# VH-VL binders against Stromal cell-derived factor 2-like protein (SDF2), part 6

Target 1, 181 residues: Stromal cell-derived factor 2-like protein (SDF2), of Arabidopsis thaliana (Mouse-ear cress) (q93ze8)
Amino acid sequence: VEITYGSAIKLMHEKTKFRLHSHDVPYGSGSGQQSVTGFPGVVDSNSYWIVKPVPGTTEKQGDAVKSGATIRLQHMKTRKWLHSHLHASPISGNLEVSCFGDDTNSDTGDHWKLIIEGSGKTWKQDQRVRLQHIDTSGYLHSHDKKYQRIAGGQQEVCGIREKKADNIWLAAEGVYLPLNE
Key: E = the ipSAE of ESMFold2; O = the ipSAE of ESMFold2 at other seeds; V2 = 0.75 times the mean of E and O plus 0.25 times the DockQ between their complexes.

## First folded at step 1 (VH-VL)

Design g2 (framework fv_gimsilumab; at its last look DockQ between E and O 0.59; V2 from the best seeds 0.00; counts 0 for: pae E 10.8 > 2)
Fold by ESMFold2-Fast, scan of step 1:
Structure g2 (fold): chain C 181 residues (1-181), chain A 120 residues (1-120), chain B 107 residues (1-107)
Amino acid sequence: as target 1 above (181 residues)
Amino acid sequence: EVQLVESGGGLVQPGGSLRLSCAASGFTFSDYWMHWLRQVPGKGPVWVSRINTDGSSTTYADSVRGRFTISRDNANNTLFLQMNSLRADDTALYFCAREYSGYDLGFDYWGQGTPVTVSS
Amino acid sequence: EIVLTQSPVTLSVSPGERVTLSCRASQSVSSYLAWYQQKLGQGPRLLIYGASTRATDIPARFSGSGSETEFTLTISSLQSEDFAVYYCQQYNNWPYTFGQGTKLEIK
């Protein structure tokens, strides 16, 4: 199934099977922006992300997302954008990944390049992809480093500049908007 | 042992000001976000304000925004709440609480509270 | 903001009894729910975080369960020192909010 602009998706980390998650609680370190973690459960209302284009492009709701497109991911519940910057992540000291802004406030730190592994031309459910942050060149990354005092052992999500197996994500569950005519 | 000790509460008239302090000991204060909460007798606690580890980010409950200012002194392990334009409905027991910066978690330690009464 | 409703408001019990306290959220808080015990003249003490994880040095008789909007705190065999007010708190959304409390008192 095609992932189109406007679709709400869950991003699953291939190696760990944890889903990209956020909630309205800020980091206590670095930027102080809303935290982003990996969540082990499939049934998690805080793991939906709306696929949006960069402002000022011709892309519209229902259009396919092409390999190499620059996109934004909006956290459905809090309306904030998946964001990165030059702050240290809490556990590993890599690049911090956070949520920033709202429906009317977005900056270039919200811009991610979709990299489809292999020869795929458009983003489809279950395809292996990387998300590379435009400003820092960091890949959206997770690993088996867990926050110690959160139930279920939520994992650190961060950015790293090296292309590794731990940068691979899949669009798993979602509410898919149909392709435009 | 971890300790948080609030002080500075008292009786004040409507429109008055108070400055609350929270003295922290037994842990690395600069590793923690700090919060102020308040509680009216017979009711649950209500969150008031938070400050991050270096004091660069502060957030306030809608009911106190523009009247209260949270700050911290990491050199002396002390948290402050400056309360201006106090109203009768600010009357409560005021607590400080810590939240660890290395992960987003609830309040694992609280103080005993300092009472604030706003009345004529 | 998210409203947490606790039930019962007051529970009269004897030592040795099993007690179950409920907390219901007005909208989903996932598993970001904590339970606190508050005794007269003291600040709240963290018992459970993440809906089901016991905090440091909390006795095994305390356990938490639930997710999304329905949560419970269970005390398997009530001790005399457990008579207190118990609060649930969500930390999924700003502002953080607390329930109104459940008071455990001697029967």
Scores: ipSAE 0.007, ipTM 0.523, lowest interface PAE 11.7, mean pLDDT 87
Fold by ESMFold2, look of step 10:
Structure g2 (fold): chain C 181 residues (1-181), chain A 120 residues (1-120), chain B 107 residues (1-107)
Amino acid sequence: as target 1 above (181 residues)
Amino acid sequence: EVQLVESGGGLVQPGGSLRLSCAASGFTFSDYWMHWLRQVPGKGPVWVSRINTDGSSTTYADSVRGRFTISRDNANNTLFLQMNSLRADDTALYFCAREYSGYDLGFDYWGQGTPVTVSS
Amino acid sequence: EIVLTQSPVTLSVSPGERVTLSCRASQSVSSYLAWYQQKLGQGPRLLIYGASTRATDIPARFSGSGSETEFTLTISSLQSEDFAVYYCQQYNNWPYTFGQGTKLEIK
């Protein structure tokens, strides 16, 4: 199944099977922006992310997402953008990944390069991909570092500049908009 | 041996001011976001204000914005709430509470509360 | 703002009984739901966070369950020290909000 702009998807961390998750609770450290974590369950309304193009480009809803494209990911429930910057992540001290902005406020800290592993030309469900943050060069990353007090043992999500197995993600569950072309 | 001890409450007339303090001990105060909450007897707590670990970010409930100021002194492990232009509906028991900065958690430790009564 | 509605408002019960308290959210809060116990003259005490995880030093007789909009707190064998008011609180959406409380009193 083709992932298109406008699709609402869950991003599963390949190694741990945790889904990228956020909710309207800020980090207590670093930026103070909305927290982003890995969630262990497959059923979670806070794990949906809407694939959006960057402003000022020609991509439209229903277009396929090409390998190497720069995209934004909007948290469906809170409307904030997946974001990163130079603040330290809470557990490991890597690059903090947060949610920032709203429907009308987005900046370059919300921009991620889609890197398809292998020779695929467009983004498809269950394909191994990385998301590299444009401004920091950090790859979206997770690991078995868990928050002790969060239900279900949620994992830290952060950015690291080194390409590793732990920055591989798959588009898993979702509502995929039909391909235009 | 985590302790949070509120002080500075009392009886004040409408339009008056009070400054609440919260003395923290038994933990690394600078690792925590700190909050003020208030509670009218017979009702659940209501959030009032929040301050991040170094004091660079503060937020307030709409009902107190512009009248209350949260601050912290990490060197002396103390949280403050400056309350100005007090109204009768600010009458409540005021608590400080901590939220650990590395976790998405509710409030794991609270003080005993300091009462504030606003009446003429 | 997310409204939490607790039921029952008050419950008369004897020591040794099993107690179930309910909390309903006006919209999904995923699993970001905490339970607190508050005794007269004291601040709230965190019992459960993340819907089902017991906080430090909380006895095993306290358990939580639920997700999204419906949550329960169960006390399996009520002890004399458990008579108090119990609050649920969501921390999924800003601002954090609390329920109105359930009072457990001696029958």
Scores: ipSAE 0.006, ipTM 0.538, lowest interface PAE 10.8, mean pLDDT 88
Fold by ESMFold2 at other seeds, look of step 10:
Structure g2 (fold): chain C 181 residues (1-181), chain A 120 residues (1-120), chain B 107 residues (1-107)
Amino acid sequence: as target 1 above (181 residues)
Amino acid sequence: EVQLVESGGGLVQPGGSLRLSCAASGFTFSDYWMHWLRQVPGKGPVWVSRINTDGSSTTYADSVRGRFTISRDNANNTLFLQMNSLRADDTALYFCAREYSGYDLGFDYWGQGTPVTVSS
Amino acid sequence: EIVLTQSPVTLSVSPGERVTLSCRASQSVSSYLAWYQQKLGQGPRLLIYGASTRATDIPARFSGSGSETEFTLTISSLQSEDFAVYYCQQYNNWPYTFGQGTKLEIK
């Protein structure tokens, strides 16, 4: 299945099988922006992300997402954008990944380059991809480093500038808009 | 052992002021968002205010905005609530509570509360 | 603001009984629901977070279940120390909100 602009998808971390997750609760450290974590369950309404183009471009709903495209990911429930910056992440001290903005407010900290591993030309379900943050050059990354058990065992999500096995993600569950021709 | 101990409550007339303190121990206080909540007997707790780890961001319930000020002293592990222009409906048991860094748990530790009574 | 409605308001039971307390949310809160126990003269005590995960040092007789809008707290084989008021709380959306409470009384 093709990932198109406008599709709402879950992003699964390949090695740990946790899904990219957020909710309307800020980090207690770093920026204080809305937290982003890895969630272990497959049934989670806070793991949906809407694929959006960067403002001022010609991509439209239903267009395929090409390898190398710069995109935004909007958290479906809170309407904030997947975001990164130079603040330290809570556990590992890497680049903090957060949610920021709203439907009408977005900045370049919300821009991610889609990198398809292998020879694929367009983004498809279950394809191995990386998301590289434009402003910091950090790859969206997660690992088996969990918050205290009181925090529910969710995993840290952060940015790391080196390509590593732990920055591979798959588009898993979702509501995929039909491909335009 | 995590401990939160509130103090500074008492009886005060309407229009008066009161300053609550919350002494924290058993954890790294500066790593946590801190909150004040209040509870009228027979009802559920109601959120009042929060402050981030370094005090640069504060948020208030509409019912107390402009009258209450939350602050913290990380060097002495103490949270404060300055309450001005007190009203009868501010009468409640006031708790400080710890929130773990914005991750999937609201208030994992609470104090025992300090009573505030506002009456003529 | 998300409203949490607890039922029953009061429940009279004897030690050894199995009890189930209900919490309904006005909107989905996914699994971001906590349960607290509060005894007279004390602050609330966290029992369950994430809808179903017991907090540290909470006895196994406490269990939580549910997702989205409907949640339950179950106490299997009630002990004498379990008579208290129980609150649910959502932390999916700001502001965090609490239910009105269920009072568990000795029959």
Scores: ipSAE 0.012, ipTM 0.552, lowest interface PAE 8.7, mean pLDDT 87
ESMFold2 (binder alone), look of step 10: mean pLDDT 91; pTM 0.921

Design g3 (framework fv_gimsilumab; at its last look DockQ between E and O 0.15; V2 from the best seeds 0.00; counts 0 for: pae E 12.5 > 2, placed apart)
Fold by ESMFold2, look of step 10:
Structure g3 (fold): chain C 181 residues (1-181), chain A 119 residues (1-119), chain B 107 residues (1-107)
Amino acid sequence: as target 1 above (181 residues)
Amino acid sequence: EVQLVESGGGLVQPGGSLRLSCAASGFTFSNYWMHWLRQVPGKGPVWVSRINSDGSYTTYADSVRGRFTISRDNANNTLFLQMNSLRADDTALYFCARGDYGDYYFDYWGQGTPVTVSS
Amino acid sequence: EIVLTQSPVTLSVSPGERVTLSCRASQSVDSNLAWYQQKLGQGPRLLIYDASTRATDIPARFSGSGSETEFTLTISSLQSEDFAVYYCQQYDNWPLTFGQGTKLEIK
């Protein structure tokens, strides 16, 4: 099934099966912005992300997301945007990935390029993709490095500039809005 | 030797304002999150506010949100708490404290500065 | 928020005695618990973190134990400088909270 703008999806890290997660718990270091982690469970209301276009473009709800498109991902429950910057992530020291802003405040640190692996032209469920941050060039990344305290048992999510197997994500569970024609 | 020294407390009427300062020395102030806590005599400390290393992120206890503002001046190693619209239940001894990296306990505290809000 | 309940509220003891202070959490805090000592006119002093790890320059007579919801601070041979109020604090979840304190006083 096609991923369209407006869809609320879970993003599963291919290698570990953890879902991209956030909630109103800030990082204790770095930026202090809302933390973004990998969550081990499938049932989790904090793992939904709404696919949104960059402001000022013509894409609308129900349009397919093309390979190479620049998008934003809004955390459904907290309304903050998936974000990155040059701050160091807490465990690895890689690029910190956080949630920032709100419904009315978004900046270029919220912009991600969708890269579809293989020959696909538009983003579909269970398709292997990477998300490359526009400002830092870091790929959304996770690995088997877990927090021990607040967010214990959850994985670090960070950005790295090298393409690696651990930057592959799948759109898994979600509410997929019907494709426009 | 890590030292934290609070100042700026005093007697103030309800609805008034005070600005607390915390002078830090003996460590690299700009590498640490800093906190304000307060304590009524005979009771445990209560967390009030925190600020990250560069001052870009702040959070507040519900009881003070919208009335208190935490800030820092890393060039002068100073933490601040601007307290507005003070109430009688803001009466307490106010501490600044340093948080440990990656943990949320407080390894160094100041001696405290008293704030009394009464008519 | 997580409530920490300390017992006893006050304990009267003599120097040289072994003292055990208790802290109970309203829900599991794993091992994310700290203990502080506070003397009159002073700020709190960190004694123990992570339930059982002594902070820098804390004498060996102080020890912490416990996990989940039940924690203790033990002073193995009480010294005259140990008469103070002791607080536990959890840092498992926000907001960070403290117990109401145990006052340790000379008999």
Scores: ipSAE 0.006, ipTM 0.498, lowest interface PAE 12.5, mean pLDDT 88
Fold by ESMFold2-Fast, scan of step 1:
Structure g3 (fold): chain C 181 residues (1-181), chain A 119 residues (1-119), chain B 107 residues (1-107)
Amino acid sequence: as target 1 above (181 residues)
Amino acid sequence: EVQLVESGGGLVQPGGSLRLSCAASGFTFSNYWMHWLRQVPGKGPVWVSRINSDGSYTTYADSVRGRFTISRDNANNTLFLQMNSLRADDTALYFCARGDYGDYYFDYWGQGTPVTVSS
Amino acid sequence: EIVLTQSPVTLSVSPGERVTLSCRASQSVDSNLAWYQQKLGQGPRLLIYDASTRATDIPARFSGSGSETEFTLTISSLQSEDFAVYYCQQYDNWPLTFGQGTKLEIK
């Protein structure tokens, strides 16, 4: 299934099987912005992300997302953008990944390059992909490091500048919009 | 030693075009993000544009978007800035600079090439 | 965008004096702040990054301190070659921004 602009998706970390998750709880360190974690459950209303283009582009709802496209991911429940910057992540000290802004406020720290592994030209469900943060060059990354103070065994999500197996993600569940002709 | 040498600046009338070049030596050029910055005499530097290591991604300051194009030739260790539809407020000394890994700060700069847009 | 405000704008000092330059950010930049020296007719030279780490070949008399929104560059014993303009730069978020500069002049 094609993932199109406007679709709401869950991103699953290939290695751990946890979903990219956010909630309105801020980090206690670093930026103090809304935290982003890996969530172990499949049924989680806080794991939906809306695929959106960079402002000012010609991409419209229902258009396919091409390999190498620069995109934004908006957290459906809180309307904030998946974001990164040079603050240290709470457990590992890697690049912090947070949620920032709102429907009217977005900056280049919300921009991620979609890298499709293999020969795919457009993003499809269950394809192995990396998301490389434009401003830091960090890959969206997770690992088996759990927050002690967060219930449910949620895992750290961060950015690392090395291309590794543990920065592979798949679009798993979602509400997929039909592909434009 | 790392060296960056800019060229291509000059006097041009409003609406005109110029192409700036930056010759890089002393490092593996294809491993680094590269930037253009500009500076008006007596003021601080202002970031203009950047390009990633393989040239697949570029960004621009809002004031130059749609008019300037950054590009690179990794085989010849050269960075370019194509400037079109030049305005009087583009008048400045233009620098190329090397970004560190992740494009954070600028560890090496050139000497600058002057661009004057005037009638 | 993040605005950096430097103070003083101009400082007249004699060789051998200790000088302190300040840089204030409009919002937290953690420790993601660099300092540059620029002499007339030259491009900027990196002095300090990560608020307090000296760049390669920078003399020990230069030191940086601070975090969040308040940063300081100190030159412990000013030499004749240190008369220049100094700029701070944040790299916490885009767009990358510089302060307006502090000019060190001979008294």
Scores: ipSAE 0.006, ipTM 0.487, lowest interface PAE 14.0, mean pLDDT 87
Fold by ESMFold2 at other seeds, look of step 10:
Structure g3 (fold): chain C 181 residues (1-181), chain A 119 residues (1-119), chain B 107 residues (1-107)
Amino acid sequence: as target 1 above (181 residues)
Amino acid sequence: EVQLVESGGGLVQPGGSLRLSCAASGFTFSNYWMHWLRQVPGKGPVWVSRINSDGSYTTYADSVRGRFTISRDNANNTLFLQMNSLRADDTALYFCARGDYGDYYFDYWGQGTPVTVSS
Amino acid sequence: EIVLTQSPVTLSVSPGERVTLSCRASQSVDSNLAWYQQKLGQGPRLLIYDASTRATDIPARFSGSGSETEFTLTISSLQSEDFAVYYCQQYDNWPLTFGQGTKLEIK
């Protein structure tokens, strides 16, 4: 099924099957912004992300998301945007990925380039994609490195500039808005 | 062996100031968030303040914001709480406690240092 | 602010008994709940975190259960060193809050 602007989706890390997750718990180091992790369970209300266009574009709700598009991902429950910057991630020391802002407060640190692996031209469910952060060039990345004290063995999520198998994500569960004609 | 030892408590008049210290040992202090909590006898602890691993991010309970300042010296494994404009309802036993990123339960606490604010 | 209500306030029991302490949250805290033991002149000791996970070096007689708004701490066979005050603490939302405590005393 087609991913459209306005859809609320879970992003599953292909290799580990953990879903991109956040809640109102700031990082202990670096920026101190809201933490972003990988969550092991499928049933998790904090794993929904709303696909949004960047400000100033003509994209609207229900439009397909094309390969190479720059997008924002809004965390559904906290309304903050998936964000990255040069601070070090807590476990691996890679690029920190966080949530920042609100419904009216967003900056270029919230902008991600959608890269579809293979020959697909628009984003579809279960398609292998990468998300490359515009400002840092880091790919959204996760790995089998878990926080020791976080419930359910949540994984570190970070940015890495090198393409690796561990930067592949799939749009899994979600509420997919119908495609405009 | 993780140890946290508070000091600097005492008797202070309303409007006065105190600086609490917490000496940490037995773990890599600079990898952890640190917290201050306080407890009135017969009641549960109340969270007061926290500071992240490198000291760049701090937050405070509403009742102390603007009056208390948390800080840390990672070179000397010491946590501080500067307490200004003290009030009678700041009277409590003050604990430092170790937290972790993203998890705000406290696996190690000190023995506490008493603060009494009275005329 | 999330209020945690513990019951009973005081429980008088004998060694060897099974005891269950309750903690009720004013709103859902998922499983973001911890239990502590505190003896006079000491700081609290972490017993349980994430509602049911035993902390390091905590005896197996301590167990936690529950989710959302209702939580329990169970001590399966009470030892003489277990007489203390027990607190629950939520960490689902700011500010972090503790219950008022349950005093477990010998009788």
Scores: ipSAE 0.007, ipTM 0.517, lowest interface PAE 11.0, mean pLDDT 88
ESMFold2 (binder alone), look of step 10: mean pLDDT 93; pTM 0.949

